VH-VL binders against Putative transcriptional regulatory protein rrnAC0199. Designs and how they scored, part 2

Target 1, 159 residues: Putative transcriptional regulatory protein rrnAC0199, of Haloarcula marismortui (q5v5e2)
Amino acid sequence: MDERIDPDELLAAVGFDADESVLTRRQAEVLALREHDIRQSDIGELLGTSRANISSIERNARENVEKARQTVAFANTLTAPVCVDIEAGTDIYDIPPTVYAACDEAGVEVNYGSSNLLQLIDDAVDGAIQQDTVQVPLRIDVTNDGVVHVRGQSAERTE

## First folded at step 15 (VH-VL; from r5 with light chain Y92W)

Design t1
Fold by ESMFold2, fold request of step 19:
Structure t1 (fold): chain C 159 residues (1-159), chain A 121 residues (1-121), chain B 107 residues (1-107)
Amino acid sequence: as target 1 above (159 residues)
Amino acid sequence: EVQLVESGGGVVQPGRSLRLSCSASGFTFSRYAMSWVRQAPGKGLEWVAYISYKGSFTYYPDSVKGRFTISRDNSKNTLFLQMDSLRPEDTGVYFCARFYTSGRYDYFDYWGQGTPVTVSS
Amino acid sequence: DIQMTQSPSSLSASVGDRVTITCRASQSIRSWLNWYQQTPGKAPKLLIYKASSLESGVPSRFSGSGSGTDYTFTISSLQPEDIATYYCQQYWLFPYTFGQGTKLQIT
């Protein structure tokens, strides 16, 4: 029944703690109720506020969730368990086996097939690949989630 | 509707050259890697060339390396296969094929009708 | 190069039969494997990608399974229109390679 919908029970079921979240408790309440298909106007009545205010709270809550996703992605890149250095002159077809072997050693599953990995390198660093060889030194990082990041390493970037 | 149309096949003598082309339509050609796959009469499929979407890298199996050259003209939505020093074992139907590549998968999602090549004296 | 070995090379079965084709890789390909169907006189068609996922529009009687080096393609109830040659293809490492094919005929 609608009368028995309790946002405190919903938040407790997922272990929500406002002191450890980017969401305020009110934002979490609104998101939890929306997951149960409660209309914004009904949420307003339940929480003692207007539908317009609920709409604003929901928008801000979803923005905070998106920022949190971006923050986690950034942190994962900084602490990537797999870091592979590729020397200039390397045959590009040696790169996928090298990355996959490093990932296997670290217990990480990659999100990229061999063709896609080579294309990622080609896209990330202009001129990195010519005649099937690497033209500049590269660093390849793989996050715990298997996301691959590529950057060039050159003398111009070192002090 | 994705379409790939091969042309340029024919009958040639061993040692001669042939140039295949593949006209692409119904998709953004410059965003896709492309391949040629051949099939000898009564035999299986053999991947014979790969080219990245920018043309930055190519791959050939040993059976054709040094004799075949894949290329593309993204401004004309056309893929090419230059086949030099042809041998009787190169006889077969040659398919133009598009790669779909995303995340953890690559596959040939669209194929042309194929163009026959016969190498015999 | 990763070698792909299909078994059997050919087979005959009756309409309604369960058909099983196997594909063995020379090293682990971690389920990065596709299955293609080629009907006579036509270009190949993708049926299954990533070992077990059906391509859009493919009938549910087709299925795939397996991991590591050993993969299986199954037709649960053979139909006359399924007469074709079937190929597995690994895409773990370059060069991407095909099995030699399995020619399926109706008895």
Scores: ipSAE 0.510, ipTM 0.753, lowest interface PAE 1.9, mean pLDDT 87
Fold by OpenDDE, fold request of step 19:
Structure t1 (fold): chain C 159 residues (1-159), chain A 121 residues (1-121), chain B 107 residues (1-107)
Amino acid sequence: as target 1 above (159 residues)
Amino acid sequence: EVQLVESGGGVVQPGRSLRLSCSASGFTFSRYAMSWVRQAPGKGLEWVAYISYKGSFTYYPDSVKGRFTISRDNSKNTLFLQMDSLRPEDTGVYFCARFYTSGRYDYFDYWGQGTPVTVSS
Amino acid sequence: DIQMTQSPSSLSASVGDRVTITCRASQSIRSWLNWYQQTPGKAPKLLIYKASSLESGVPSRFSGSGSGTDYTFTISSLQPEDIATYYCQQYWLFPYTFGQGTKLQIT
């Protein structure tokens, strides 16, 4: 176990506020420690609980994060100033410039570099990117605060 | 402790191939994008390849595109760089670098010590 | 591709001096810029990320500023151990590109 790791310090450093988070403090602690590649067993020892419990906490934490993300995404897409449709077969190299151009036109500062944008796409839609090519139609929304949201679209969708 | 150890460097003639490896330890390799960065003798740094954490997509500069292939084996915590059709200008020290991403910023936070590659007649 | 023009290519200063290095991008990189330090025979070390954020463990005498296309790296008080080559690097667009580097020496 890394003796330099302090969950409280980690949470403070990232500005975690339990009152403003869907995560409990314990969930946040576990996620923070996991992001530092601390094993569940070591986290259990550190926090005085079982590995199994840490595993459960981590799972629940991640689920809560995902639910929160989806909820925010839904809400923000309703008013997103940037909406970019990406067709299947698109070269991934063209995606960042396209999105950035749309953001520039809308006066939105996007919070994602090229690598992160593509990673976000790949994570948001399973199988979306293969061999540097988009496999399914995508909709990319960028909110006023520069957050990118990605969803799959039907091939028949014209808008 | 995070460690990156490059290997596979050597002296080769132009047109030949070389395969570099980078052994990663001290972190969950499969969670991080990786890159190769090279440095010609007495010159600056040049990024030469990027691979996502899943290996789903890769990037190359034009200088090596079509000749170099970055790949990874997450089960073995190993990063690879296949270098084909080597040229004298490919000579340099090749660094393996971890590309950390937090969604807010990206950077190469850990580097290996590098492996030397010499392409000469 | 985004070209990074770093200046100066070399610099000599005395211990305690304020040192400034500049990096200009051929287009706006929106603060997606890192600064690295490389001592002779070693791998680069991250000092500054996102133009102005100090990496953990890096001395406070190092700082970065700038936006758009123009960025500045500063050492407030040069120390002997700061002898190195410094590089800026943009990560806004692929391909990622580095500045030419600034070789810093102490007189």
Scores: ipSAE 0.792, ipTM 0.895, lowest interface PAE 0.7, mean pLDDT 92
Fold by ESMFold2, fold request of step 19:
Structure t1 (fold): chain C 159 residues (1-159), chain A 121 residues (1-121), chain B 107 residues (1-107)
Amino acid sequence: as target 1 above (159 residues)
Amino acid sequence: EVQLVESGGGVVQPGRSLRLSCSASGFTFSRYAMSWVRQAPGKGLEWVAYISYKGSFTYYPDSVKGRFTISRDNSKNTLFLQMDSLRPEDTGVYFCARFYTSGRYDYFDYWGQGTPVTVSS
Amino acid sequence: DIQMTQSPSSLSASVGDRVTITCRASQSIRSWLNWYQQTPGKAPKLLIYKASSLESGVPSRFSGSGSGTDYTFTISSLQPEDIATYYCQQYWLFPYTFGQGTKLQIT
């Protein structure tokens, strides 16, 4: 017959299991089809629904993916054997030695070199580094497999 | 496909200034940290400046700190080194170099041909 | 700063010989070490990263090993095109520092 894209085949190829995912099967179908650059209107035709419904499903699916990423990051940092607090005003070149010393004390091998660690901080929190100093308080966590997570601790002035 | 071309070197008296440029092509310049590395005649390599890809942080060894300034213009794919208060020991070939960083890896993966700088009375 | 000391400073060997260069760090660098080749008149070129990983396009006669403070670079069978100065470089802590170089000559 014809070369068509089949969402069931796409999901099977990546091993999707709705019982083990935060995504519903319909959400996974929409995301998989969008990854292959299929327009929302064409997805609606293929799945038997409106373009507006596809748009809503995609938005909710992407929100679920982002929440899942944040949940995994939280779980990893909650149980991390290494936790380092960095005050605002800290010279950034003091950060790698501090992190590596904490990792040595915990018996953890870190997966990041000095420049890569500083880049990770710069990427994780916008405006965290200016003129070689830390602008906001930071928390750096290192998991037992050496993965580094960085989060800002800027003040929130409301409950 | 990656190309780095240095310019701005020359002969200058001690105490004077030079500004080196490095024109980059064949890659997304704004996504890479950059460095200057120098080599005195007949001697080894010395790292003299580093700049992050956003320009958020820089690093200099003590031998040039306070005298050299690295900067970048990501809109023109150009790296700069402003060298002030030049000394005879700053004489050498100056290489523009790209950093590759990924997890446990940091290395200079591409280098320019170098531009000569001579500081002499 | 972490000081990197190479041995020997110069080396003469014949085509086909096994060549070994040693690099010693002033403190543990945890295998965070690169090896570069600089052919006369040219810019340096990366050969080995992370102490033992071969960069793509680099002949398999080149290899690296070591841990802690002591690292070794080996050419299993020296070729005429391998005439160069070889540098180790640590990337554990800023500033990233190079060894003083080992000049390889063919007898």
Scores: ipSAE 0.519, ipTM 0.750, lowest interface PAE 1.9, mean pLDDT 87
Fold by OpenDDE, look of step 17:
Structure t1 (fold): chain C 159 residues (1-159), chain A 121 residues (1-121), chain B 107 residues (1-107)
Amino acid sequence: as target 1 above (159 residues)
Amino acid sequence: EVQLVESGGGVVQPGRSLRLSCSASGFTFSRYAMSWVRQAPGKGLEWVAYISYKGSFTYYPDSVKGRFTISRDNSKNTLFLQMDSLRPEDTGVYFCARFYTSGRYDYFDYWGQGTPVTVSS
Amino acid sequence: DIQMTQSPSSLSASVGDRVTITCRASQSIRSWLNWYQQTPGKAPKLLIYKASSLESGVPSRFSGSGSGTDYTFTISSLQPEDIATYYCQQYWLFPYTFGQGTKLQIT
């Protein structure tokens, strides 16, 4: 472990503010250290706790990040000029052209290239993409400023 | 230091198969998408395969689709390119490239030195 | 597929000269364009990403500009070590495509 790594410095560098974050400071520390490829066991040692505890903290932290992302996505859906529904079974490489066409129609400049858009989908909904095919229905919203939000949706959900 | 080292190149006859490997070091391999790019002798660059960092999806141009397969083993920091039904036009140097994603930016920021593949009768 | 057309295919200039290479896309790629340098027998090196962003460690004499379908790569003052082939590449849509390259020589 690089003894030069200081969680406080890491958090300061990224401008972490516990009062403005859904993450606790401990959660933020763990995620920051993980981003620097520090092992959970080493983080445990560094922070004076068990690997198991670090694992739990990391899991919870990531869950909170996901909840926050979903919440923001939902809020933006309310005002998003672009809304694209993607059905299960869709070839993922048809998604970018579809989204871009919708953005063009709405006069929105999207800030995601094809790889980024697909990666965003894959990251936003775990298991959504397998073997170049969408596995679950998705909703893709694009805000006026070109930010893309992706959510999974139930096939039974009628808007 | 980021390093990508290709291997597995050689001389093969048309219709044969070859498997290329790319060994990655100096970065968290599992966090980066990867690609193969080839260059025929005296010609330009051609993108031939993409794989996401999780391996969830891949992409191929029509020139190699159905014949080439990109894969990765994140536990071994290794990228692969299985090349089947090789043709003379597949001859060239094959580069492994890291696809860096930062915010809204994607680009091939690191390349290997390449491994030569020759397909000839 | 998006076709990328570079011009010129070859260029000869003197040390200290301003060099300009253009790249035209068959459709708008919305600045999702990279410029690479390749010296003989070496792997390509990224110089510019997102049309105008200079890669870390790349000399400031290199620059990129453009939007929509038309992009320009510039060397403000050509140096001997700049002898190479330069490529534009779009990454707006799959498949990613390269220009045919511009071979730059020094007179």
Scores: ipSAE 0.772, ipTM 0.893, lowest interface PAE 0.7, mean pLDDT 91

## First folded at step 18 (VH-VL; from t1 with heavy chain R31D)

Design v3
Fold by ESMFold2, fold request of step 19:
Structure v3 (fold): chain C 159 residues (1-159), chain A 121 residues (1-121), chain B 107 residues (1-107)
Amino acid sequence: as target 1 above (159 residues)
Amino acid sequence: EVQLVESGGGVVQPGRSLRLSCSASGFTFSDYAMSWVRQAPGKGLEWVAYISYKGSFTYYPDSVKGRFTISRDNSKNTLFLQMDSLRPEDTGVYFCARFYTSGRYDYFDYWGQGTPVTVSS
Amino acid sequence: DIQMTQSPSSLSASVGDRVTITCRASQSIRSWLNWYQQTPGKAPKLLIYKASSLESGVPSRFSGSGSGTDYTFTISSLQPEDIATYYCQQYWLFPYTFGQGTKLQIT
């Protein structure tokens, strides 16, 4: 028997509602199928379109997801008392003291130690750290309860 | 169970090199930062090298910076320490140590038994 | 670098005694401090993290306290198996540094 994956069942399982999402239903279908390791060409056959069209839909879907992540981060920073900009070329071991000093001035208790803060940066932006230096500009925000969010310059591009 | 097994220690003359290895088992190696910690005879513990879990960044104290290189092979669950330009002051037992990092907690939660290194004429 | 100074460097005590070891940091480390035990011929073992939290499987006779620059490690009733060297270690800023150690001997 042929492998049958029903995108409607996949979306129902996670409770997808297009009215509540930045993704179109087609975009959500493509992302869900890709997460189940279905190749773009096979998705095209399933949905009655070309692999190239599926590639475009997937790219646009992932761009929408990234914009949504940035929107949520922005909303959170509207109430963040601490915002620190880190320039490319900065020695990474200068970052924790800089963040802690800014938090001290704002009266904010930090929930991250030095090693964990550097790991958070490394995780948040692929390729942000090489040879002990920051490769792209970073924005670090700390909320009133000491939660740290990191964004990179790559995440701010919209072209 | 978590196990860390060091090897590659020995007796060498000043100016020579050694390469230490640490084989890890019983945990997902690629999820953890790793370190080497040494203990000179009659002295305490000294943090010698650190490597992030992806290998993206490393740290060395001034005492070894430029002479020691930490590296890892996550596909083989192995940590390495390349020690160049060895000095008598580098003599000691070298421990492989796992770094537990969770939110605001960082500590060495598992240690190997250590491998001895002696640098003398 | 943040310097960690332990006191005393060595001590002797009898089984059942209360033992106290002090660790002082050269600047505030905000309770980001661990205590390790190293028994003779063995690798170090974590006892206490975040200044006062007891690692699981560690006997309740061990405890820690302190804040800022001054920290204390206590064994409430010394046992023969507690012969070891004890180290504090800060993890506030790189490089993470250890105290010089306190060698504990019995009788």
Scores: ipSAE 0.461, ipTM 0.718, lowest interface PAE 2.3, mean pLDDT 87
Fold by OpenDDE, fold request of step 19:
Structure v3 (fold): chain C 159 residues (1-159), chain A 121 residues (1-121), chain B 107 residues (1-107)
Amino acid sequence: as target 1 above (159 residues)
Amino acid sequence: EVQLVESGGGVVQPGRSLRLSCSASGFTFSDYAMSWVRQAPGKGLEWVAYISYKGSFTYYPDSVKGRFTISRDNSKNTLFLQMDSLRPEDTGVYFCARFYTSGRYDYFDYWGQGTPVTVSS
Amino acid sequence: DIQMTQSPSSLSASVGDRVTITCRASQSIRSWLNWYQQTPGKAPKLLIYKASSLESGVPSRFSGSGSGTDYTFTISSLQPEDIATYYCQQYWLFPYTFGQGTKLQIT
């Protein structure tokens, strides 16, 4: 094991703050060391615990990171500047222009091309698109960072 | 290795029908949208049809809308283009192309060799 | 439909020259633009995607830039194997449309 590796220094270098993170310090240490290609067994030795425990810590750490990502995504949806309602019977050809126009009006840069936007709709709501027509009413939200969220219901615009 | 092989091209009279096929291999066909792109002799490229990876939706330009139908059989790794009411201006090489779509970029990353279609009296 | 206009339609240059091709869209396509290379008798090959991203395996002498309606494709040092027709293609809106192409020859 490289004696130059110090978890505290690694965390300090990236500005880790346990009070501002969903990760525990131990979780952050493990992830930092793994990012430097340190084996779980070596991390266990370094931190005075078992490989199995390090494996568990790493798994939980990564799960927490994913939960945090999902939470942020959800929060961004709540404040989405673009909300487009699509009625059942709408031709899918009209959906991208409608969404893009709304994004332009809101000053949002959308991160999806037409094909990807339609695919996202089709994947997000089962049976939403059939024979190039929307089958159920949809709500399309676009966040400030240009991420599109789709749900299979109409909702009033809460601006 | 990704491979796309078109077939079904030929010479037909105006008003007749032709069905093209594209056999895909070397990748999970059902994970990708597909398109047909044609090229008239000595001319540029023209997109003529799009189909989603599940086949749930399709797109056509006005030049072929109502006459051409794109379809796919994911169990057979095959893409189709049914061409009805053919016109002389439909003459050209027809390419099947794999369409990669992810977030902020979409493109045709793999193409077949093309199959020639000639519509003439 | 979005119209794509390439310029020039054809050009000749010498080996080692810097070559520039432009593509103008009839409306903003927000960098949803690809560049393809097609050699005679072959299928098109993707070179650049999203206006400026180099496709894997493509030589670094190829590049793309631009935004809004105006885009540029550049070959920094023309090589003999670069003889081909080049096409821009927008994928912002259906129907997807190509430029008319630029035929590049070596003097």
Scores: ipSAE 0.780, ipTM 0.885, lowest interface PAE 0.7, mean pLDDT 93
Fold by OpenDDE, fold request of step 19:
Structure v3 (fold): chain C 159 residues (1-159), chain A 121 residues (1-121), chain B 107 residues (1-107)
Amino acid sequence: as target 1 above (159 residues)
Amino acid sequence: EVQLVESGGGVVQPGRSLRLSCSASGFTFSDYAMSWVRQAPGKGLEWVAYISYKGSFTYYPDSVKGRFTISRDNSKNTLFLQMDSLRPEDTGVYFCARFYTSGRYDYFDYWGQGTPVTVSS
Amino acid sequence: DIQMTQSPSSLSASVGDRVTITCRASQSIRSWLNWYQQTPGKAPKLLIYKASSLESGVPSRFSGSGSGTDYTFTISSLQPEDIATYYCQQYWLFPYTFGQGTKLQIT
């Protein structure tokens, strides 16, 4: 007897609450089943719908999860206790000490070494670093949990 | 298996140049920052150069800044160290090292066997 | 630059002994410290990262501790294969710097 995975039991086990989730119950079911390596076709059969529909549901579910993640990240940035502005022309070697000092002042523990911090900057803003120099104005935010967010700033943004 | 193999070492006179190479295999070279670390005879380790995984930025200690240039060709899985204006104090074994960086910790997890460089009159 | 000072520069101990090496940074490095082992004629090997985390595959007799400026590397029971030079290395700030090394021999 292929012990039919009960989606309801799966969701109950992980404490899913549709009222507290950006996911619909159906989306949560699909993701839960996929996490158990169940094929989309099998999920379709289980839930009485087409594979194509399951595929769509899964895609939308994953998109919603990503949107939620981005939203939380954004919200955390809004409340970031550390905000450091880096001017164009700044030596990149000065960036970590500046950020660390700001974190210390704010009582935030940053979880980035110098190399990682600079890499994060370079990844976040294309062309931000060239020849050990910052090429564009940057804003570095550090959240309460020590996560660093980097964005480019236009020269005209008056605080 | 991760492998790093250095080459290009030799004996040169002061003021001359050498180019070291490091051939990487057994991992996705382009995903990792790389470094050169040297060791003078009977002495300790000295970090010499750092290059990001994309090659977008590099770092040098003052001891070699302006004289040494680290570069990489990700398509060939090769790391380079151009050494100009060599000095006797540059004598030592030069190691290629893979640099792992993630969040709270950074370290050199794999090293080559090293290539010897001797600068003498 | 952050200077790393190891002590002692050399030591001899017997098999089974507890060995302790210290590393002091010229400023706080906030546990951004690694320990490496280098056997004669070979490349360094990572043993400990982030002051106290044991690298995968490294024997449990090796350990690290410390915070701020002061760090300790310990071998709980020295083995013959542990003959090597040990180095601390900070990666809090560039330039990355190593301690001068501790040469460990077995009596």
Scores: ipSAE 0.773, ipTM 0.882, lowest interface PAE 0.7, mean pLDDT 93
Fold by OpenDDE, fold request of step 19:
Structure v3 (fold): chain C 159 residues (1-159), chain A 121 residues (1-121), chain B 107 residues (1-107)
Amino acid sequence: as target 1 above (159 residues)
Amino acid sequence: EVQLVESGGGVVQPGRSLRLSCSASGFTFSDYAMSWVRQAPGKGLEWVAYISYKGSFTYYPDSVKGRFTISRDNSKNTLFLQMDSLRPEDTGVYFCARFYTSGRYDYFDYWGQGTPVTVSS
Amino acid sequence: DIQMTQSPSSLSASVGDRVTITCRASQSIRSWLNWYQQTPGKAPKLLIYKASSLESGVPSRFSGSGSGTDYTFTISSLQPEDIATYYCQQYWLFPYTFGQGTKLQIT
């Protein structure tokens, strides 16, 4: 085991604060050590526990990170400054300029180029794009950090 | 190793049709958007067609729109360019290019050797 | 369509020289710009993506900068193997468009 690695120093270096994190101190330690390619067995020895326990901690830690990511994404969607409705029959060529204009108006820097934006739409809503035309009504939200979210909506829904 | 090999180029008269093919290998073809880019003799590069990885949508510049059709067969790792109503200005080397998408940047990271197309009377 | 104006169209420089090529877009492309190198008889090669990111395996003497409508490609110290035509390319909006190219020669 590399004696040069100190979990406390690792966490301090990255500014970990248990009071401000969804991770426990132990979870953060495990992830920090794993990021340095330390084996679970070695981490177990270092922290005075079993490899199996480290494995469990790592799994839970990663799950918490993912949950946190999803939660932030969700929250950002709730407060998305850009909301664009796309009608069925719209030429896909018109979608990027429309979205970008809305982003510009809102002062948001979008993180998607034209091709990627269209791909995102096509992937998010099955059958959304066919023959360069939008097939179903869409709602496109752009968060403050420039992330695009796409959902299908009913044609009859008037908001 | 990623490889793109174009074929189908040749000499044709104006108004005729030509079909280009691009055989892809060394990567999962179906995961990538593809494009054709051409280069007239002694001139610069011109993008002429784009197709999404699923083939759900395509793009063309006005210079070839309505005349050229890009398509793909993911089961055969092959990209196509159907060129109809060819004009002398369509003369050039046609490159097949992989369009790589990663996060906030897209680019043509792999290109074929090109296939020459000559449209002349 | 977004027009890409590249300057100069041709350039001659000596080995070791600093070389600068500019590319101006007709509208803001938000750094969605690539630079390619094409040697005679070969396909283009990606050098720079997203205006300033160096492609893997590309020598560090190559760099890119810029934002909005104005972008610059730089070779810090020209080498003999750098004889080529260089192109900027925007991928902000369809249709994707290239600059006219800059033919670089060594004196």
Scores: ipSAE 0.778, ipTM 0.885, lowest interface PAE 0.7, mean pLDDT 93

